# VH-VL binders against eRF1 methyltransferase catalytic subunit MTQ2 (MTQ2): the designs that were tried, part 15

Target 1, 221 residues: eRF1 methyltransferase catalytic subunit MTQ2 (MTQ2), of Saccharomyces cerevisiae (q03920)
Amino acid sequence: MLPTPYVKCDYDKVYEPAEDSFLILDCLEKEHDFLKQKFGNRLAIVCEIGSGSGIVTTFLMQNKIIPQENSIHLAVDINPWALEATLDTAKLNSCKSSFLEVIQADLNSSIRNNQVDVLIFNPPYVPAECVPDVPGSREEADQWLDLALLGGKDGMAITDKLLRQLEQILSPDGVAYILFCARNKPKEVIKRFVDTYKWNVKLIETRKAGWEVLSVYSFTR
Key: E = the ipSAE of ESMFold2; O = the ipSAE of OpenDDE; V2 = 0.75 times the mean of E and O plus 0.25 times the DockQ between their complexes.

## First folded at step 8 (VH-VL; framework fv_axatilimab)

Design d2 (from s2 with heavy chain Y54W W55Y, light chain S31D A50G; at its last look DockQ between E and O 0.71; V2 from the best seeds 0.00; counts 0 for: pae E 12.6 > 2)
Fold by OpenDDE, look of step 8:
Structure d2 (fold): chain C 221 residues (1-221), chain A 124 residues (1-124), chain B 107 residues (1-107)
Amino acid sequence: as target 1 above (221 residues)
Amino acid sequence: EVTLKESGPALVKPTQTLTLTCTFSGFSLSTYGMGVGWIRQPPGKALEWLANIWYDDDKYYNPSLKNRLTISKDTSKNQVVLTMTNMDPVDTATYYCARSYYDYIWGSYPFDYWGQGTMVTVSS
Amino acid sequence: DIQMTQSPSSLSASVGDRVTITCLASQSISDYLAWYQQKPGKAPKLLIYGASSLQSGVPSRFSGSGSGTDYTLTISSLQPEDFATYYCQQSYSTPLTFGGGTKVEIK
């Protein structure tokens, strides 16, 4: 078992790691050999969209999921507190030798096309009446938390947006790891990607989380 | 074949504790995703969910029963036990145990197999 | 708690009739809706899960539809064995809750 990073952040402002976060870590551990073999011998761009506390990005760096000499880590989040948290968490866990860049952006709006070799996405997946608006200031901490949780009508509003951009984001050999809740009806998404888009989609990890079932799937072309 | 059967006292006095046992076959609570729930139904009334226990010993209770419920499992015996404290005549009902399970596609699956139910009367 | 409002509470129908029962959730339950049939003195029987998926062994005359907060159970052609009480149940979140039931009686 690979060690879980210590997190340094204000949980009033940033999403606290929960079952979904830990499931992603387990997924990455499971995929460690695969990722090492695929990307270990070339420079790879690793991107987490919605880095939150920084636990996932830090886990990647700390455990050298991709060899450090061959990896650039991008942590993207729309929440400025998440960016700070990500940096703090990385520092706390002695990731000084790793190249990390934090980017404030909405999804991949600041990332060049077809550059990401490894994409990790833990979306806001909780169904809600609507997707919250981006707060106008940093002081609205609760609103920033809502952004990390609430995914619209079926909890898929943000995930769908990312999925539509997945081809544009990933490098030709890139892999995306995306978390779903059963409530999101991932089977429909998977069917579309496999049958229509002719992508390779694999279930990597699944776990009961309270009354929910969470799953992480890998997407490759 | 999946089967469930409830057992316990048919009569309970007020303020006493009810203990019901669900004995099942055809599945195991050591199996990933398996669960057993308890549902009751007062005579002529609707169904009420009481509690669930899962393969990983995760437990859920109906908050309306204000901590009167305790659910446990003995995997080796294929049994689930429900205790309900401070019984009242209002708790008179047929008590069912039923199977449910988690699925990564569907989430929590509804109760697909039920016991025949056991009538519990609370009376002095 | 999610409240399930089932309507009507009772209805009278004849063999061959199309019967429709409605269940309204107090909030969206994202198709985590099941329908049960219960006959007197018997345990409930699962008919539909996931709002529209027919349980194995259930006749095709039973169907479920709906989304969000509104769901419907339909019996396309009522058979003699279908006179019973029907319940909806949400499994979206705990506590699990049932509708009040709909008794389908012979006209």
Scores: ipSAE 0.453, ipTM 0.789, lowest interface PAE 1.3, mean pLDDT 93
Fold by ESMFold2, look of step 8:
Structure d2 (fold): chain C 221 residues (1-221), chain A 124 residues (1-124), chain B 107 residues (1-107)
Amino acid sequence: as target 1 above (221 residues)
Amino acid sequence: EVTLKESGPALVKPTQTLTLTCTFSGFSLSTYGMGVGWIRQPPGKALEWLANIWYDDDKYYNPSLKNRLTISKDTSKNQVVLTMTNMDPVDTATYYCARSYYDYIWGSYPFDYWGQGTMVTVSS
Amino acid sequence: DIQMTQSPSSLSASVGDRVTITCLASQSISDYLAWYQQKPGKAPKLLIYGASSLQSGVPSRFSGSGSGTDYTLTISSLQPEDFATYYCQQSYSTPLTFGGGTKVEIK
């Protein structure tokens, strides 16, 4: 069992690590041998979309889940508080900042030239009437938390956008780990995706989290 | 073939504790995603959910019953037990146990197989 | 608690009629809705889950539709065995709640 990072952030402004976060950590630990085989002989570009507190990216770096020490980790979030939290959490656990870059962006729009070897996405998966507006200033803390949680119709508004871009994001040998809840209807989503793109999609782990069922799937060509 | 059967007393006096046992076959409560729930129906009235227990021993109760309910399982006997304390004549109903499940598509607890129900009358 | 309001409470229909029953949730339940059929003295039988998915062994004349707060059960051509009481049930959150029922009777 690999150690969980110490987290340093303001939970009034940044999503607190929860069962979805810990499921992703467990999936990455479970996938360690697979990732070692794919990337053991070369540096990798690792990207987390929606880094939040930084716990997932820090776990990857701290425990060398991606085996080459100098692999580049990109943490993407639209919430500026989450970017600060990611840097702080990495520093708290002795991760070198020269191998971590934080990017304020909506999704991963700036890396579509098939560059990402490992993509991790814990989306805002909670169904809601609509996706919240991006806050006008960083001082509107309540609005940043809603943006981390609420995923619009069926909870899929943000995840569908990523799935449409996935072929352009991942390198030829790349793998994406994407979290769903049961209300997202992941079997239907995945069937449509596989029918369209001819990728391999594998269920890595499911977990009951309160009244919700969470699942993580890997996506490979 | 999935079957469930309720057993317990048909008559209970006010203030007593009711104990109902659901014995089932055709599935195991150790199987991922499986659960058993209890539902009651007073004569001529709508269905009311009481409690659920899941394969991992996670338990859920209807809060309207003010902690009068306890649910437990014995996976080796294929049994689920419901106890309900401080019975009152308004608790007179047919009590059903039913199989539930959840998975990553629905995250829901549709009751796909039901027992025949057992009528419990609460009277002096 | 999510209240499920079912209408009508009863209806009379003839064999061959198209029957529509509605169920309104007090808040969005995101398709976590089931429909059950219950005959007198019998346990409920699951017809529809996930708002629109037909349970195995249920005739295709039964269909479910709707989204958000508004859901509908339709029987396209009523058969003699369809005279029963029908219940909707949400499984979006606990406590799980049922509609008040719709009794479908012979005209």
Scores: ipSAE 0.005, ipTM 0.516, lowest interface PAE 12.6, mean pLDDT 85
ESMFold2 (binder alone), look of step 8: mean pLDDT 92; pTM 0.942

## First folded at step 9 (VH-VL; framework fv_axatilimab)

Design e2 (from a1c with heavy chain Y54W W55Y, light chain S31D A50G; at its last look DockQ between E and O 0.04; V2 from the best seeds 0.00; counts 0 for: pae E 12.7 > 2, placed apart)
Fold by OpenDDE, look of step 9:
Structure e2 (fold): chain C 221 residues (1-221), chain A 123 residues (1-123), chain B 107 residues (1-107)
Amino acid sequence: as target 1 above (221 residues)
Amino acid sequence: EVTLKESGPALVKPTQTLTLTCTFSGFSLSTYGMGVGWIRQPPGKALEWLANIWYDDDKYYNPSLKNRLTISKDTSKNQVVLTMTNMDPVDTATYYCARSYYDFWSGYPFDYWGQGTMVTVSS
Amino acid sequence: DIQMTQSPSSLSASVGDRVTITCLASQSISDYLAWYQQKPGKAPKLLIYGASSLQSGVPSRFSGSGSGTDYTLTISSLQPEDFATYYCQQSYSTPLTFGGGTKVEIK
């Protein structure tokens, strides 16, 4: 079992790693050999959208899921506190030898097209009346936390937005790992990708987390 | 050319079961992404979706009417059948069948429609 | 269920007018929106799908725009044959739901 990074962040401002985060780590561990084989011999762009505490990005770097000399890590988050947390977490876990860039952006808005070889996305998937607005300042800590959690009435508003951009984001051989909860009806999403776009979608991990059933799927062309 | 045509009784008595058949041509329900839906419209009112059946026999129903609706297909005959039980005068409407297709970008539009069949529920 | 609030319910316009119809969804529908035209005694006709894609054979004076919860159908220059009732329809999730309709009448 690969070690879990130590996290350094203010949980009043950044979402605390939970079962969803840990499930993603388990997914990446399970996919380690696959990712190493596929991307270990070339320069790969690894991008996490919504890096939050930095635990996932740090896990990737610390455990050399892709060799350090062959990887560039992009940690994207709209929350400025998450960017700080990501950097602090990476430093705490001796990831200095890895190339890491933190980017404040909404989803993939700052990422060049067809560049990402490995995409990780832990979306806000909790049902809510509406998707929260982006706070106007850093001081609105509670609102930044809401952005990490709330995904609209069915919890799919942000996920769907990313999925619509998935082809644009990924390199030709790219892989995306996306987390769903059962309430998000991932089977319906998968059906669309498989039947219409002829993508390869695989269930990597699934776990009951309290009242939720979480799953991580991989998406490839 | 894609065509759809609804057939069934024009008059149904209360509590009886309505059976409508959609006969179509120009496409097959064995084709990926193809489906057929039923939509009804009471006189002077808006459209209401009832049910869809897809190429893989996946079925969807309006929850408000789910217990009363059954949709099935015969791909070899290019037919889709809708049954609705316990008909009431409030169910009086023009019933349409329409071809539906879906993809991740477009969703579930109905691009071809039958002319509709008027069903009156009356004693 | 996703409610589709269509506005206005009716409008009067003249040939050559620019007509705008709005559809508001109760939640984000990620551009899974279609627009239909229906004339009296006829079945609906698909005009726009995927919020902004023009159906084959539909005149270019019809256009769709919007995102999230707010969508608009625009007729750039109303023609005599455009007097009809228009409906929006979301297909983001079941049950599929239609707007209440907008009747475009001759002024």
Scores: ipSAE 0.012, ipTM 0.583, lowest interface PAE 8.6, mean pLDDT 92
Fold by ESMFold2, look of step 9:
Structure e2 (fold): chain C 221 residues (1-221), chain A 123 residues (1-123), chain B 107 residues (1-107)
Amino acid sequence: as target 1 above (221 residues)
Amino acid sequence: EVTLKESGPALVKPTQTLTLTCTFSGFSLSTYGMGVGWIRQPPGKALEWLANIWYDDDKYYNPSLKNRLTISKDTSKNQVVLTMTNMDPVDTATYYCARSYYDFWSGYPFDYWGQGTMVTVSS
Amino acid sequence: DIQMTQSPSSLSASVGDRVTITCLASQSISDYLAWYQQKPGKAPKLLIYGASSLQSGVPSRFSGSGSGTDYTLTISSLQPEDFATYYCQQSYSTPLTFGGGTKVEIK
């Protein structure tokens, strides 16, 4: 097993790494050979949407999952505490900051340019009646955590927005890794996606985590 | 009961186009996740995947043969057709059609196979 | 392309023997691996899918194991009807690729 990064952040303001985070790490380790073959001879742009604590981006950088050392890692989050946490976590694990950029943005508003080679998305997947509003100020810590968890109807409101734009985000050879819980109904979602966009979607790993059954899928053209 | 059966010529001359038809029963290619693939096996040699077609008309070809292969389906007849251009004696093989079932947790193995049809390419 | 390297290419065994066949993928294939049995002059028959799931109607003496790049088919007690050629196949990505086969013969 590859080492898990040490995390430095305030869990009152930033989603604490949990079973979903660790499932993504395991999936990226499992996919290491595939990513090495795909991007081993060229620089890659790697983007995590919803970076939270920075554990996933830091894991990628720390362990050279994307083998070219000058590859750029982008961490996107609307939560300003998460952006700070991502930088701090990367620094704590000796990741070179010149290859990590943090971007305060919703979802994917600044990256629809077909340049992302590897996309990782651990969405707010918990079903709720609606998606929470973006907090009015940085100091509303509980609202930032709700935004990290609550995914609206079927837990799919945010994920569905990403899926509709995935063709515009990924480079021609790009791959996306997206986490679902069972309540998201991932088989139905993926059937609809494949019927609509004709992409290759593969289950990478599934895991029971308490009352949740979590799964990570890869999406390629 | 799921069955598949290959039909087409047993003998083809070099440079000709081979057309093979897979006629199946016991499942529908309109069902989510269902597909049909073509696999060949030269005498005494290993299996080689050629092409797949899926329920939504998505098509995949072996890149080493891509310019020579065309796959299509006729859902009203429960048939899948493979054409292969510019046949050469090295293409002599038994050609199988097989059902693929796409399940996100299981992958897409070939769970039911036709009996195969031997195609010989010679002058 | 994902190359599947199967070993041994052949083996001789007696009825009742435990037989192990290995399949090495050139990259991780996330358990998207199938095993097939083929008797001379017949079409392949699916034995194992998803690396370890037994196809309906296949005897329980067949089992699949492994993960990542390394996969194994095991026949716990070889029977006379098990003399055949065995193939692994990955379905992680196209092109779909088969191993070179393992011929299991009577000793």
Scores: ipSAE 0.006, ipTM 0.434, lowest interface PAE 12.7, mean pLDDT 84
ESMFold2 (binder alone), look of step 9: mean pLDDT 93; pTM 0.949

Design e3 (from s31 with light chain S31D A34N A50G; at its last look DockQ between E and O 0.79; V2 from the best seeds 0.00; counts 0 for: pae E 11.8 > 2, grease 19.4 > 18.9)
Fold by ESMFold2, look of step 9:
Structure e3 (fold): chain C 221 residues (1-221), chain A 123 residues (1-123), chain B 107 residues (1-107)
Amino acid sequence: as target 1 above (221 residues)
Amino acid sequence: EVTLKESGPALVKPTQTLTLTCTFSGFSLSTYGMGVGWIRQPPGKALEWLANIWYDDDKYYNPSLKNRLTISKDTSKNQVVLTMTNMDPVDTATYYCARSYYDYWSGYPFDYWGQGTMVTVSS
Amino acid sequence: DIQMTQSPSSLSASVGDRVTITCLASQSISDYLNWYQQKPGKAPKLLIYGASSLQSGVPSRFSGSGSGTDYTLTISSLQPEDFATYYCQQSYSTPLTFGGGTKVEIK
């Protein structure tokens, strides 16, 4: 088992690492040999969308899941507190020699150039009537947590947006790791996606989290 | 063979606390994905879910009864205990314990049931 | 809370008949729907889980179908031992809720 990063952030403003976060860490550890084989001797661009506390990006850097000399890590979040938390978590775990850049952006708005080699996405997957509004200022802290969790109809509003653009985001040899909950109906979503885009989609791992079941899938061309 | 059996008093006075024990065999609550739930059925009425406890000690209660229910387990004895406070004649029912288990795409069915124990709350 | 409405509340049918029981959820439950059979004086028995999956040891004349809010239990050729009350139950979210039951009486 690879060590879990220490996290430094204000959980009133930033999503606290939870079972979904830890499932992603375990999936990346399970995929370590695959990722090292695929990207170990070339420049790799690794992007986490919705970096939150920074635990996932820091885990990748701390444990050299993608070797340090070949990796460029981008952590994207619309929540400015999450960007600060990501930098702080990386520093706390001695990742100062790794290339890490944080980018304040909504979901996909800045990343559509077929250059991302490894994409990691823990979306707001909880079903809700609608996706919450982006808070008007950093100081509206109580709204940032809902934005991290609530994914609209069937919990798929944000994830569907990503899936429609995945071909434009990933490099030709790229891989995406996307988390779902069972209420997202990932089996049906993946069947439609594969029928439409002819990608290879593989279930990496599932985990019970309370009354919910979480899953992580890898997406490759 | 998976079996569950309920035990506890057949008669309880109003306002008293009911304690029911589910003793099971053929599975362990230390096994990933295993759980035990309690369901009751008033005479001639439909089934009503009360509570669940899972292998990782995660606990769920029917909100209409939440302040009255406590569920716990002793994995080494293969037992689950349900406590229900402030009993009332409307709580007269057959009480069942049942196994839940993980099925990723279909949720958590109750696949094995005890025979049930009738609890009468007499005024 | 998710309300489960079963229909009919009772029915009478002959051996060999096709019997259909419906279950309506007050919101989508994404196929987290189970069916149980209960004979008088006995505990419920799981028949169908996940809307359509047949539990081990259950005769193939039982089947489940539906999606979203609307679900159906079908008995393709009713047998004398199928006299019972049938319950649907959602496992989408707590509290877990059961339908009111459908009593099947054999003529």
Scores: ipSAE 0.006, ipTM 0.511, lowest interface PAE 11.8, mean pLDDT 86
Fold by OpenDDE, look of step 9:
Structure e3 (fold): chain C 221 residues (1-221), chain A 123 residues (1-123), chain B 107 residues (1-107)
Amino acid sequence: as target 1 above (221 residues)
Amino acid sequence: EVTLKESGPALVKPTQTLTLTCTFSGFSLSTYGMGVGWIRQPPGKALEWLANIWYDDDKYYNPSLKNRLTISKDTSKNQVVLTMTNMDPVDTATYYCARSYYDYWSGYPFDYWGQGTMVTVSS
Amino acid sequence: DIQMTQSPSSLSASVGDRVTITCLASQSISDYLNWYQQKPGKAPKLLIYGASSLQSGVPSRFSGSGSGTDYTLTISSLQPEDFATYYCQQSYSTPLTFGGGTKVEIK
């Protein structure tokens, strides 16, 4: 069992790591050998979209899921507080030997095309009336929290947006790990990717979290 | 073979506490994803969910009755106990325990049910 | 709470008939919809889970369909043993809620 990072985060501004985060960690642990074999002998770009507290990105770095000398970590979040949290969490957990860049951006808008070898995405997946607007200032802490949680009518608004861009994001051999709630009807998404787009999609982890069923899938071409 | 059986008093006086026990076999509440729920049905009426308990001791209650309900499990005995306080004649019903499980694709059905036990609340 | 509205509350049919029962949720339940059959004096029996998945041992004449808020249980050809009360149930969120039931009676 790989150690879980200590988190340094203001939970009034950034969501506390929850079962979804921990499921992703378990997924990455399970995929450790695969990722090491596939990317351990080359320079790999590892990107987390929605880094939040930084627990996932830090987990990747501190546990050397991909060797430090062979990896560049990009932590992307639209929430400026999440960027700070990610940096603080990384510093707290002896990640100084890793290459980390934090980027404030909406999804992959600031990422060059076809360069990400490993993509991790923990989306806002909770159904809501609408996707919240991006706050106009850093001071609106509650609104930033809502952005991390609320995913529109079926909870898939943000996930769908990323999925539509997945081909542009990933390198030719890239792998994406994406979290779903069963309520998001991931089976429909998987069917599209497998049957229509001819991608390889694998269920890596699934877990009951309260009354939710969470899952992490890997996507490859 | 999965089986569940309810046991408890058939008659309860008003204001008293009802204690029902569900004894089951063919599965364990130590198994990931397993749960047991209680559902009741007044004579000639529809089904009403009361409470669920899961393998990890996570508990859920019907908010309309939450303050009156307590659910617990003894995994070693394969038993789930439901207590309901301050019983009233309106609580007269057949009480069922049923196995819950989560299906990754389909949610949380009750796939196996006990035969039910009739509980009458009367002075 | 999510309200489940079944229609009709009762219907009369003959052996061999196609029977359709509808369940309407007060909000989207993302296919977390189960169907049960209950005969007099017996416990409910799971027929369909996840809106359209047939429970093991259930005859293929039973089928479930629908999405969002609207779901349907269909019996393609009613058999003598199918006269019973049917309930829909949502497992989308707590509290879990059942429909009011549909009694299928012999014509």
Scores: ipSAE 0.024, ipTM 0.636, lowest interface PAE 4.3, mean pLDDT 92
ESMFold2 (binder alone), look of step 9: mean pLDDT 93; pTM 0.949

